# VHH binders against Uncharacterized protein F13C5.5, part 2

Target 1, 168 residues: Uncharacterized protein F13C5.5, of Caenorhabditis elegans (o76565)
Amino acid sequence: EICPMDKHAICNTGHLSCTCSVSQEDEAPVPEISCNALIARDLETGNFPVVSVEFDLNNSAEALEEFPEDAFRDKISSSLRVDEEDVIVLRTSCVGTDDTLTIQFVILKKDTNSSALPFAIEDLIDAESIATRMKAMGHLSQIANLDVDTIEYTEELVDLEFEPSNLE

## First folded at step 4 (VHH; framework vhh_h_nbbcii10_fgla)

Design a23 (from c6a with R32Y)
Fold by ESMFold2-Fast, scan of step 4:
Structure a23 (fold): chain B 168 residues (1-168), chain A 127 residues (1-127)
Amino acid sequence: as target 1 above (168 residues)
Amino acid sequence: QVQLVESGGGLVQPGGSLRLSCAASGFTFDYYSSYALGWFRQAPGQGLEAVAAISWSGGSTYYADSVKGRFTISRDNSKNTLYLQMNSLRAEDTAVYYCAADSDLYTGYRPEEYDYWGQGTLVTVSS
């Protein structure tokens, strides 16, 4: 599941948006977390090696109404010296604790003709190389004004599809 | 301060095999430890041509169409060494082979994208 048990993922298939919403009975409103740029396409493999960045939301400088994707892509592209258009944010995950936000992304190789799914693994920069470089850079302790807790990669391809829940 | 030294070149018969090695030194333990490495070649009177390139982890590779299926690029990061296994060699593979390092994350295929270069090793394919 993308969101914690008390939160539901709401994704507008084909509309490039996905939000984690909380059902609450009589307590104060819980912040919603938005997942932008989720592309609902048929995937050749269904899975991708990805880089995962975990953010600590407990001390964020701004209220999180949506993920600051443009600022994130700008920081990643400038820090790794890749083109901003090649940084593809795949999803935002609320799985785990309420204080942790996980971003999954990939980077396309330079001059890749297709920026759309399905991605061929040969068109992606190796996720292990990306994560290794990011871990070596001390200035990535904050990305898009959010505190970075962990940077990792998956050794296996990740399934990006999930069904909408609590969609009006 | 990165230095690259090629070895393994020489005379080989058509259809034969040869393995080139490139010893790299001077890498730092900062973000430059993620260097991409590549092999380039130049025949007399011709321009520099990309042969193969490999990312730091080995997960991404590039091969020129002329060598696909015949050459294999690999690296051993513990030994700071890059390899090129050349099989089914042809007379047209005769060239000076250069090892190069790219500090960028992209797996480069253009010579101008590479920061450091070795001095080259000659490979001659002839009877």
Scores: ipSAE 0.030, ipTM 0.408, lowest interface PAE 5.0, mean pLDDT 69

Design a24 (from c6a with Y31W)
Fold by ESMFold2-Fast, scan of step 4:
Structure a24 (fold): chain B 168 residues (1-168), chain A 127 residues (1-127)
Amino acid sequence: as target 1 above (168 residues)
Amino acid sequence: QVQLVESGGGLVQPGGSLRLSCAASGFTFDWRSSYALGWFRQAPGQGLEAVAAISWSGGSTYYADSVKGRFTISRDNSKNTLYLQMNSLRAEDTAVYYCAADSDLYTGYRPEEYDYWGQGTLVTVSS
């Protein structure tokens, strides 16, 4: 083989020379995982800040049948040292044709009663603190075997694209 | 290592005001710098109790029922300083006040969840 299994061939245009690299420059034009295959749900609507994580599916490490929510929650829980049960994924969806998967989530304060939806804003850890800490963590370039493109907070839940509906 | 140093305590008359400050040093530039901070107090002969807590961004706060409406917690991250503005002080507010830092994101009200503690500053409310 030209390159080991964990590396990709990068060829210099016009020089006909190739090197093996683990670089992000190795973007396939056709992703192995379709964004549509990973759409999961919309749990609620609300007027509170959330953390938004955008995944780039073009460089996905493995084929997935659905969004690995438990692995995502486990990674967030262990990285931020919060209880896994307090990590609530609210929305997962694709945006346009960009092969970008967007996850919006919140983290409940310790010992908060989580049985009622929608959540009260005072029961949530502030999204800005969560996003700031996550962005400082270099090992969060991948979560649940998916490549992380951006981590931001939004001041309110945004309407993610789902199965078309006549509802406004 | 994180060091916390309280200041601003002293003797005050009932109905008076005090502003406590907690200067934090030893923060790194990594994710641990996003500490949640809190004020705890211990009155003579009593256990340690939570007074107020604040998240890194200031977006989440906790106040004990006994101080709601009278005390205000705030922080200035550019100065690595935590504040407690205490108004309408009562004799029952007499205690040693401690600032504390939680390396996790929870704005907790349990002392055992905080990693770093100051040495305390005495607040005495008496006429």
Scores: ipSAE 0.077, ipTM 0.487, lowest interface PAE 4.7, mean pLDDT 72

Design a25 (from c6a with Y31F R32S)
Fold by ESMFold2-Fast, scan of step 4:
Structure a25 (fold): chain B 168 residues (1-168), chain A 127 residues (1-127)
Amino acid sequence: as target 1 above (168 residues)
Amino acid sequence: QVQLVESGGGLVQPGGSLRLSCAASGFTFDFSSSYALGWFRQAPGQGLEAVAAISWSGGSTYYADSVKGRFTISRDNSKNTLYLQMNSLRAEDTAVYYCAADSDLYTGYRPEEYDYWGQGTLVTVSS
C-alpha cells in the first residue's frame, strides 16, 4: 500500500499521479477513492478473451495507490479451486467513470508452462466458463475489500492496450 | 445422483461416420453448472484413453492426436447433452466410448481427473 492507514489517495486525472491526504470530515461515511489511484500491469498479450470484473468504488472504505492484486488472486484461486500462480491480472482501468474499476484477468490451465506472453489460447481456461461460475457464487459479492458490481467475459479476441484517455 | 448415458454407438464401415450423444441427469449444463465434459474410449484389451474434452462454453477443446481433424466434440447446454461427431472412422477406432464429467475448472485430459462416468457405448468399425 502507498498511503498510510489514516490517509487517502487523491489522484490527478490525466497524469496518474497521486497524493495522500488526511480526511477531516466527521460525517463522511466512506473515504473518496479514485480509480486513477489503482494501477496494474497492462500487457501486450495479443488478441484473446478475458474475464472482466467491475468494482463499485462509491462505498470503498480504503484508499490504495495500487490494485491489491495478491488479495484478488488469492480470493479467485481459493473460490475457483485453481492455483494462485495461474491467475494472471492483465489490466486495470476506469472506463467512463471514477466510481467503477475494471479488472481483466485470465487463468492458465493446470501445469501449463507459463514462460512468456503472448499466451496460447489453448493454454487458457475458457473465459466464459470462468465468468459463468463466478456469477453463480454468492461469496464473490466482494473481492479484496472491494464491492463487485458485475462479472463478464469478452467473447471475441481483445487487445488489452492501456490508454490514459480511457480513464475518464 | 449424477448419471451420464451414452447413445449412438453401433457397427460402421471404415471411412463412415457416427455421432455419439451423452445425456446428463442429476445436474444441468445450464448457466450455473460449468462442468467440463469429455469422451474417453477403451479398445479391446487396452487401457482407457482420452479422445476429446470440452469446456462449459465450448470455447476450449482438446483432441487426442489420433483423432484430430476427424472427430469434433460439441455440447448443447440447453439440452443437457454432449456430442462426439466421428468422421473418417478407422478399424483402430473400435472401442467402448465413455462420456465423463468433472466440476473442476482444472479438468484436463486424464481419466483419473473425472468424477462422473457413463456406462459406455460400443463402436465397431469393420467391413
Scores: ipSAE 0.035, ipTM 0.427, lowest interface PAE 4.7, mean pLDDT 72

Design a26 (from c6a with Y35W)
Fold by ESMFold2-Fast, scan of step 4:
Structure a26 (fold): chain B 168 residues (1-168), chain A 127 residues (1-127)
Amino acid sequence: as target 1 above (168 residues)
Amino acid sequence: QVQLVESGGGLVQPGGSLRLSCAASGFTFDYRSSWALGWFRQAPGQGLEAVAAISWSGGSTYYADSVKGRFTISRDNSKNTLYLQMNSLRAEDTAVYYCAADSDLYTGYRPEEYDYWGQGTLVTVSS
């Protein structure tokens, strides 16, 4: 178990080093050129396909104090013509790559009756279709003022990895 | 730009099988290329009803309760073709069948959500 649902990972960009900490909703104090807290939601129940967007933070104009989730969801929902309420961000992480922030999300099918976790795969829009459409969209090179490096899908949530003393 | 051309309709006896095809053209390698496709039907004196729908990758499908287990929707993206394999046909399956394309990502079951429609192909199940 890397990070239980009540904890989040804090990472330093460039010199990746992440630790799991108790989630603090009143977070404010994280510095420039570093990733925000990784909120590990539903990690123990996340055996379903997700879309992963990797952002290149090397060219970011300003420091990240927290992930701009509402702006991200607005951009995704308007670009893909889905309801904003159906865009669910599951994880944000900088682990595994220098200066890269990874966002994992799913999109619920229109008028889905259940938004409770764990999601039934049949209530999710196919992650491969989402990733394919996003890759075809030239104007999606930036989301929420962050430069998009990679868009891909996986059949499961990526495990969080951390190291107490330094980069892995 | 987008055109949908259906084929495969005709007269078939109860219990028989039929395969409908829908050739889609006008797709380009841009954000409109990942369309959801569906089959809808209209029986005499009735409105359009959803039969089946499929996402671009084929990973998500929808089937109406009346056809579940008998019909199979599939697509071949390399050929831009949508298929409906209809098995164990019944008299109540008699209808004009339309293929439709939804530029939105949702695998919808409401006719109002689809942007483009074929001209329809008649399927008559009768002895």
Scores: ipSAE 0.014, ipTM 0.420, lowest interface PAE 6.3, mean pLDDT 70

Design a3 (from c6a with L105M)
Fold by ESMFold2-Fast, scan of step 4:
Structure a3 (fold): chain B 168 residues (1-168), chain A 127 residues (1-127)
Amino acid sequence: as target 1 above (168 residues)
Amino acid sequence: QVQLVESGGGLVQPGGSLRLSCAASGFTFDYRSSYALGWFRQAPGQGLEAVAAISWSGGSTYYADSVKGRFTISRDNSKNTLYLQMNSLRAEDTAVYYCAADSDMYTGYRPEEYDYWGQGTLVTVSS
């Protein structure tokens, strides 16, 4: 789905709806990605680790209508020597007046069928290990022609109030 | 170049405990320091079997069904060492145990996913 062509509003290019709002800070800014709910169904604890990449949009010449997810996955897969199909982008977020785009993703272990959703946490490569290796790689200062500001790992809490209608 | 050396094998009584260590050397502080590590074993006359695997941070682990609840894998990155704590040992645990490293960070169960291997250490469970 296409969002407004604002420098700070980026839309997911996937088959899920995208709502990008710089005005809805702290009120669950979108886009929301259904993969969180699908993965959460298999989690024993309701939490799962993700890799978070923050991009600095201050030097982007053009406003982005869609996140370049394929180029992002190509760069991650080639840099970490994993299969592109194993790189799963869960969320793309633009928040408030920040000149930042946040991408959250996971990487499936080898031989995990990327089409066999939902995934268990045991099917994922440890996010802290991924973030640590990415930080050690100097050429990841730029991914998909976007400047990388921060790479960290975080734990996502399953939101039990997450509405199924919001996943479509 | 990464080298792995196992230690701690030997003769153990059934029901006893043993701790294996795997020391890694020849590393740098770049991508080589982020290896996923695993333990594999080969019993006499049998094929190579996955036992346990652990990611660099220790946040992800894998255990074979035959050892779940009895074995614990852990690592000390400051000492560049991998451990396998083996409890409630059985005769069927008798094998040569190999330490292995996966430079791609996968914590998988397939030997072909691992790039570097130690020479093995023998564990014999017998009275």
Scores: ipSAE 0.013, ipTM 0.346, lowest interface PAE 7.3, mean pLDDT 67

Design a4 (from c6a with L105W)
Fold by ESMFold2-Fast, scan of step 4:
Structure a4 (fold): chain B 168 residues (1-168), chain A 127 residues (1-127)
Amino acid sequence: as target 1 above (168 residues)
Amino acid sequence: QVQLVESGGGLVQPGGSLRLSCAASGFTFDYRSSYALGWFRQAPGQGLEAVAAISWSGGSTYYADSVKGRFTISRDNSKNTLYLQMNSLRAEDTAVYYCAADSDWYTGYRPEEYDYWGQGTLVTVSS
């Protein structure tokens, strides 16, 4: 099992990003907004450094009902020359409004892709190196057809919160 | 082009310490030439074993279980030098130690992943 005993996993099929939540009969598991938020189980087992990418959605052609994780992982893996299966998206979140999307991710070192959650920090490529390398690459102004605003490293996993947007 | 030159090997008694150095040349510190660096060893009659590895930023390290807690890998990117501090040495640490560079910017732990190798320095732990 991928969640603690008192919580249930809500995952997108084929993705490694999941939300661990207590069951609530009266709440919808997926928000009705242009941007979705997902939280991986490993965020409940401790803090470790991650890479945060902030996307500017103001010029996006499509409403973003789900994060294009496979396209994101493909772009990151090809650009950094790592295996796509080693790119692990941990959180996606829209905060405040639908015009900003934050992605937090890590990259596993070679030959550790079969490791179970939570990952040992020794099995992760350091987030500072990832963020610094990505900033040096001029073609990463867009990832998965989304405009990149910032790429930063954080010393510990930031708690990303979901807020419903105005759908009018 | 990368060239690696090891130094610091020698004879030491069990329980002693040694510090190995690896001087790297042929690359400068920048993001396009960032190399991960590692230490590997080969004991007489045995295969090549990973000892420790360090990413270009120094933020990610790997250690073999046999040396974890005893050895410390570090690098000085301004001097293009890799170090291995070896403490609490044991007879089974006797080997030729090689430094190696991986053109990937992050640490690996398999010899096949490394592009460039030094000539090796002998460490003998004996009473």
Scores: ipSAE 0.015, ipTM 0.381, lowest interface PAE 6.2, mean pLDDT 70

Design a5 (from c6a with D104E)
Fold by ESMFold2-Fast, scan of step 4:
Structure a5 (fold): chain B 168 residues (1-168), chain A 127 residues (1-127)
Amino acid sequence: as target 1 above (168 residues)
Amino acid sequence: QVQLVESGGGLVQPGGSLRLSCAASGFTFDYRSSYALGWFRQAPGQGLEAVAAISWSGGSTYYADSVKGRFTISRDNSKNTLYLQMNSLRAEDTAVYYCAADSELYTGYRPEEYDYWGQGTLVTVSS
């Protein structure tokens, strides 16, 4: 069988929607959805900690037909007291039956130095500190009934890049 | 020095059951390490295919349609071990089974996206 590319609209709006194993029935690779990276072209790139947030869509109070990127960035901005423009969503992906949405993002530290908010820049020094503050604030639960215990983080520093679309 | 070691393979009759284990060393199966973990298989004369995958928390899983309802993937993060419970085995399940870990969180179920692989364990279903 072919990968369920249409199960959830959110999964089709990000860096990676869904990836399938090769189909033995067709003797050919199943179609894959690949997306462009969700970063602005003119932003300076560098190595930054990547934060991952896992949303259980089965626990959502509302059916999420569209990825609410602006609302997500607004909540991250308010939770961490950084400028919304410094929150860069790198990718969204689905795990399992398209019932779990993973969002990966970074915060551009250099631009937060210009923020009018009284937030201490040292609180953004690494992904663990970011994840801890997000859990403490609880703001993300208001987007998709997020279980804050599922918030994940990575200490890998990744260069931000523009991801080209694939015609497979 | 990341290593994955599979065990539990063998010969079994159609309709039988096996449980495969994958022991990890060099990293941990906790949320801090956040690896995508999965089982893949390669049957004689065929390509590598995804069997099942599991998130760091165990809260979300993937199964290929050919094994859905028969196989169960699970992980024990305290033991750094990944499991595949295989029930109602069929001749077409005969393959070398590999466990794999992907350091790129939730990169999907394509073999080429996985960074670390076990040596493989043979499962033969025959009467």
Scores: ipSAE 0.000, ipTM 0.142, lowest interface PAE 14.9, mean pLDDT 58

Design a6 (from c6a with S103D)
Fold by ESMFold2-Fast, scan of step 4:
Structure a6 (fold): chain B 168 residues (1-168), chain A 127 residues (1-127)
Amino acid sequence: as target 1 above (168 residues)
Amino acid sequence: QVQLVESGGGLVQPGGSLRLSCAASGFTFDYRSSYALGWFRQAPGQGLEAVAAISWSGGSTYYADSVKGRFTISRDNSKNTLYLQMNSLRAEDTAVYYCAADDDLYTGYRPEEYDYWGQGTLVTVSS
């Protein structure tokens, strides 16, 4: 979302939505910036990892239409112990006859002045770690109509290349 | 019960090398625990300072400026062991070295963020 020039956009991370607020500290107008533009910038500079995860839908195309992004982010947040605001779902898609749901998301790293370690891609794409945490949640199939037993992660899980043009 | 036991300390000459080990029990160095691990040190008459920290996968590390390029932190999850390889040792590296663990993904390099601590191992760098 684009905000008036007398306000500046605050990105509501986790659903690609920006909230406008009045800048009281700055005297100059803050430019209107969309969340998509901010995320595309970070992807172009390589500032955070992009993760692609596939779920087998057992031939259920309806799951995509009913996908609750906020609940999914909350479960990822609690399962991986990251702030929900740092979990951004970029997109979801189903692929033709395979009936698989692909979820592309990112975990934003903490501010560079924070003592927290940067979030490493290896912490997310390790197949055993992701599969175990997803099954431990026990609620993925409930929130997204997905069968947790159909979640397939392999030792060779690979991040899909994300092109910024695909988001905009 | 989480237990951490350091080993490998001792007397070494300036410019020498030493490898510290931290053996963990009561938790697993894998995806099930998500423990952040770190090395901290305390020189005589001074407070605790961070030396290095590593995430559960080993994909993210921190090093204090004073040791960057000389020390390497690593972990072997199959052996439940954390290591600190110390090269090009200097007299100012003399300290008691502690390993520490925490089960929060956002745990950083500050000593106060860690819940579990070892007993320490003394490293003396002297000619």
Scores: ipSAE 0.014, ipTM 0.433, lowest interface PAE 6.9, mean pLDDT 61

Design a7 (from c6a with S103Y)
Fold by ESMFold2-Fast, scan of step 4:
Structure a7 (fold): chain B 168 residues (1-168), chain A 127 residues (1-127)
Amino acid sequence: as target 1 above (168 residues)
Amino acid sequence: QVQLVESGGGLVQPGGSLRLSCAASGFTFDYRSSYALGWFRQAPGQGLEAVAAISWSGGSTYYADSVKGRFTISRDNSKNTLYLQMNSLRAEDTAVYYCAADYDLYTGYRPEEYDYWGQGTLVTVSS
């Protein structure tokens, strides 16, 4: 489960991201699985290295109500020198009541019509490499609207098993 | 600390071949440094143009449409050296060729995103 017992995952599929809501009756609960299905539809593929970034926040309520996804993607784009369109936030989750926010994202690369960075994700295939570059270029504490104390990086390899035929 | 030194430029006739080398010192071409490397050129009266780029692992390469099928970029991380094999040279390939490295970052062929540059080596294609 990506959210505590009193919260529900809400996925903003327009941005391929999910957040934790404190509401017990959220009406648009699109979990991470739907976000992954959209990515699979676009790329017709399976496995992607998912990078998890954990924040220890001084104000978790701000992060729960409004996560500044565009600012986050801009920071990742500038820190890793990848196109912002290739930074896909899959979910944001809250862990515990001690103000920990986890953001999970992937970096995708398509060859079609991209003259900027046609290079494949094989150069950014794991969280250790990504974390090293992000630490070298700066910390996510510079993201506006967030007060961040610590940052940790972990990796998940997500197997996108959903076929486009299973979607509308 | 960081220095890139190009070699292999010169005068060559149309249809000929040249191999450019770029030797790096002050850093190494390994996974910890993760340098993306590229070749850029500036022809007389023109702006800086990306020619070819290669990822830190050598697994991904970029080539400008004007050189696809004629030029090959490669790297030897054990020798800290980047290469550009240029075949079937044309008069329009005449330019100063620059080697460039992007430190600590994965990047593509955008010259404004490269942190270290060589001095340039002149390639003249003329009969």
Scores: ipSAE 0.000, ipTM 0.131, lowest interface PAE 14.8, mean pLDDT 58

Design a8 (from c6a with S103E)
Fold by ESMFold2-Fast, scan of step 4:
Structure a8 (fold): chain B 168 residues (1-168), chain A 127 residues (1-127)
Amino acid sequence: as target 1 above (168 residues)
Amino acid sequence: QVQLVESGGGLVQPGGSLRLSCAASGFTFDYRSSYALGWFRQAPGQGLEAVAAISWSGGSTYYADSVKGRFTISRDNSKNTLYLQMNSLRAEDTAVYYCAADEDLYTGYRPEEYDYWGQGTLVTVSS
C-alpha cells in the first residue's frame, strides 16, 4: 500500500525506486515482442475456418512483454460487432521466420438452446473479409503498434470438435 | 445520408414471380463498408418476419422455412444492390418487404441486429 487509491506503483527493477502514477504513458518498460511470446492451444476435431494473419515485427514501434490477447479479442469483437467471448485465438507463431508474427483465430457462431440455428457452421466469416476489416482497423495497430498495411492472410480449414478446447 | 431504397413490388397473381431490388445511397458496398444484408416482411396485422439474409461475400445465405426453395437472395457489391427473386408466390406472401443492412459480416435473422432500413415496398399476391 505505497500509493494513494487513485494511483499505482511503478517500480524499476534493480533501482530500488518506485513512483506513484496515474499517467498511462509512464508505464514500466517491457521487453520487445518476439516469437518467444507465443500461444499454442490444442485443437479438437471439427470443421471451422481458421483465419491466419501475419504482422511484420520489424514495423513494431512498441515493446511488449507478451501478445496482448485480451486487447486483440476486444478490438476484433468491437470492429466486427460480435461478442468478445466468440473470438477465439488459437495460436500465435513465427512460421518460417522470427520476423513475422502469425495469429490464427476463429469467430464462433453462438448456439441457442430453445430453437435451431438457421445457419450452418460454414457461415463463419471468411479470411478475406476479416483481413479487409482488420486493415480498416487503425485501432488494432495502436494496441501493439502492428502495421496493418502489411497484413497477409490465408484461409485454412482446421479440424475442430463441435466445441474448441479453449472454449470454457 | 445513408439510405436503402426498395423497388419491384406490386400486384401479382398466385404462382407468379417478382424480383425486388434494394439500392444503397449515401454509402457503397466497398471494403470499408462490408455489410450483411437481409430482407424482412410484415404482413397485415403481424410482426416483422425474417425472409432471407446474405453475408458480405455472398458465400452464406439464410432463408425462412416458409420461403425456402421459392425465393433466392443475391447481391451485387459493384452496383450497391441487393436482390430478392420471388417465385411460386402465394397469397400468404402478401406483405410490405423491407431491405436492411448490418455492419457485421455475418448473416443475421433478428431485425434488432440491423443498422439501416429501407421504407418498404408492398407485394400483393391476389387473383
Scores: ipSAE 0.005, ipTM 0.148, lowest interface PAE 13.3, mean pLDDT 61

Design a9 (from c6a with T107E)
Fold by ESMFold2-Fast, scan of step 4:
Parts: sequence; C-alpha cells; structure tokens
Structure a9 (fold): chain B 168 residues (1-168), chain A 127 residues (1-127)
Amino acid sequence: as target 1 above (168 residues)
Amino acid sequence: QVQLVESGGGLVQPGGSLRLSCAASGFTFDYRSSYALGWFRQAPGQGLEAVAAISWSGGSTYYADSVKGRFTISRDNSKNTLYLQMNSLRAEDTAVYYCAADSDLYEGYRPEEYDYWGQGTLVTVSS
C-alpha cells in the first residue's frame, strides 16, 4: 500500500519545507536539511502544535504521487495574508484505503530569520489561531484542487524518520 | 471600522500593580475576525517600545525582556477586551501605553505590523 509514513521526509531547503511522496515507486532525493533541523520539538512530549488538514480523495481522478505543496502554500498564504515562504509543510500522510490525505503545517512569524535554525515554537504563529481562522473561512472547501474534509489544531509528533521494522 | 480604547491608567507607587484594559469596537474578537493584539508603550523622551503581544486563542504570547515575569497579557474574546496586568511596577515603566491590533495572523513586537491603534493611556510610577 502507498503511505508516506513508510518513507523518509523530503526537506526542500529552498522553501524550508518537508514533504513526503505518497508513491513507493518514486525515488526521493536525499534532503540537505532534515525536518528536525527546521523546528525544535517540545522537550517534555517530543510533540508540537500543528495545523492538520484532512483531504477527501474519493473524487480525485488520479492517484497522487506527490502532494502539490506549491499550490497548497500559495492558497494558504493568499487566504490568510501571510508570506508564502513562511508556510512550512512538515508532513504528508495517508490513512485507511488511500481515500484520506492528511497535511500538517506551521506558519513562521513575519521576518523570522531563516538562518536561525532550528526555529523555536515561539517563532511560529499559534496553530490554534490558524485553524480557527481557516475553519471560519467558507472558501477553504478546496485547497490545491483537493476537497477539504477537516481542518484542526493538533498536538502531534512530526515523525520524519523511516521505520522499516514496526512489528510487535 | 476598528477602534481601540485603552483604560485603567493612572498614578501608582513603585512596587504597586495596575491592570490596563483595551476595548474594541467596530468588530468582535470572535472566530470570524480573529486578531493578534499587543501592548506598546512610549516613555517621556523615548521611542515606541513593544511590551507584550497575544495570539487570538491566547496560546502564544510575547513579552519584552524588561517586563518578563512582572507583566501578564490576556484577552477575553467574549468581551472584545485585551488586558495587561502590570505587577512590581518600577519608575522606568512610566509611559503612555497603547493597545494595537493586527488583522493578519502575524503577531509580534514590530509596530509596523499592527493595523489599528488606540489613543493611549498614561501610567505614572512615582517614587
């Protein structure tokens, strides 16, 4: 089955983002900067607050091999009036029968020094405020030509490591 | 049109406390029109200085190093009101305090990022 959780995250240093292909047949390039080098984690839990967007893929005519990150960031930045380079996609994952795609992202505060890595949680716009604003915006029923099912604030571990043996 | 009105300023002795309020009109602090909010101050003969800022949900706050541990920013979205609780006041806290709102999700300590400003309230800490 195709699920990006079985692959290493791909970090795009030009966009300061990390994405994962949903196709196991594609060879991903080795990233120059790991996603853990971009964002510092909470020291108590290992997690941090993110915005999670769930897409309904049931009406998609073609299977996704890669998340359309540039279109997503463009839509988010224009809708929320933030700079596109401040929208950082951290994880893409599929669940179930490939009919749901989950995207986790954060937004940097304006003029955050892009050379000051890893970014602290205090350098990020509050994820709950982002999710609340997005849910209030009725025109976000589609993002990057994908149907939006849910938009939620979550406290998740952004697991960017490949785990080849996950058997009990 | 957004309007912000500060209140709660006045004369206080060093070591004392004051609570400033900022009431918004022309919009609500509800989920449809969330704003990042902040407090700035200008002391006599000084420039405008960031004091504290808070996200819409209250989950993220900023404090200037000079006020950390002494001041607390908070908001009540149901009352369209921003607060600044000022404890352990010092003579150098004497300033006109301004309330500001950012219509974008960006929050921070840069005055140019804020779209709406109150007229200010004077706080005098007298030794």
Scores: ipSAE 0.026, ipTM 0.413, lowest interface PAE 5.2, mean pLDDT 69

Design b10 (from c6a with T107E R110L)
Fold by ESMFold2-Fast, scan of step 4:
Structure b10 (fold): chain B 168 residues (1-168), chain A 127 residues (1-127)
Amino acid sequence: as target 1 above (168 residues)
Amino acid sequence: QVQLVESGGGLVQPGGSLRLSCAASGFTFDYRSSYALGWFRQAPGQGLEAVAAISWSGGSTYYADSVKGRFTISRDNSKNTLYLQMNSLRAEDTAVYYCAADSDLYEGYLPEEYDYWGQGTLVTVSS
């Protein structure tokens, strides 16, 4: 299972995402998440709309060492007909449960410079439209070989900080 | 300005095969100008219906139930060309076939969601 008891959150420096990473050697202080820095401009202004996908890990045949972000982005890209570079995973969270994984992501509008950080809300495809499209697609019962339980649009502020106290 | 030009239509016998091509110009099959592409048809006395659609990357395809297993959609982004391989053709496949481009990468497979259309190519399945 991804994010068992020795879990910690890792921000991917090159791919603008935070994942839960686990290993037998990860019994160290939880690293600070830098993902908030990439979209910090929008966190001060109120709600930041994202798409939330909740995965059911109860039927996972093998434990995962890290969230399969590239496979996830590839599936979202092909299913929604958007470029993979525009799919930005902001957070993965499994703290507090061993059988549920939540991922929050956004999609940049085409012609948005993906290196122009931090992004404004106006640079993103409407999250409600993304969630509505995904829910209408019956074939999105699995993404990145993980069983999809829930897909929702949220207008709540994205909390990208992984507190060390939540791990222990 | 985006233009789409279909070719490959004609008369075929039932059970035969035909390959349609759609040459696109006025846009580039690159990351920032990518388009989803589709094939639509209009049979005599009927409305416009979706046949097949393909995402920019080619990783996602749609097929109407009436053509699934017989038709294959594909694209070559380096040539700005869309293809429809039609096998096991039936009389009911007789129609004018149109290629179309969806400039909003996010929109679905309904005709009203497509921004650019070709002039059509006639496919007749009979003697």
Scores: ipSAE 0.015, ipTM 0.148, lowest interface PAE 7.5, mean pLDDT 66

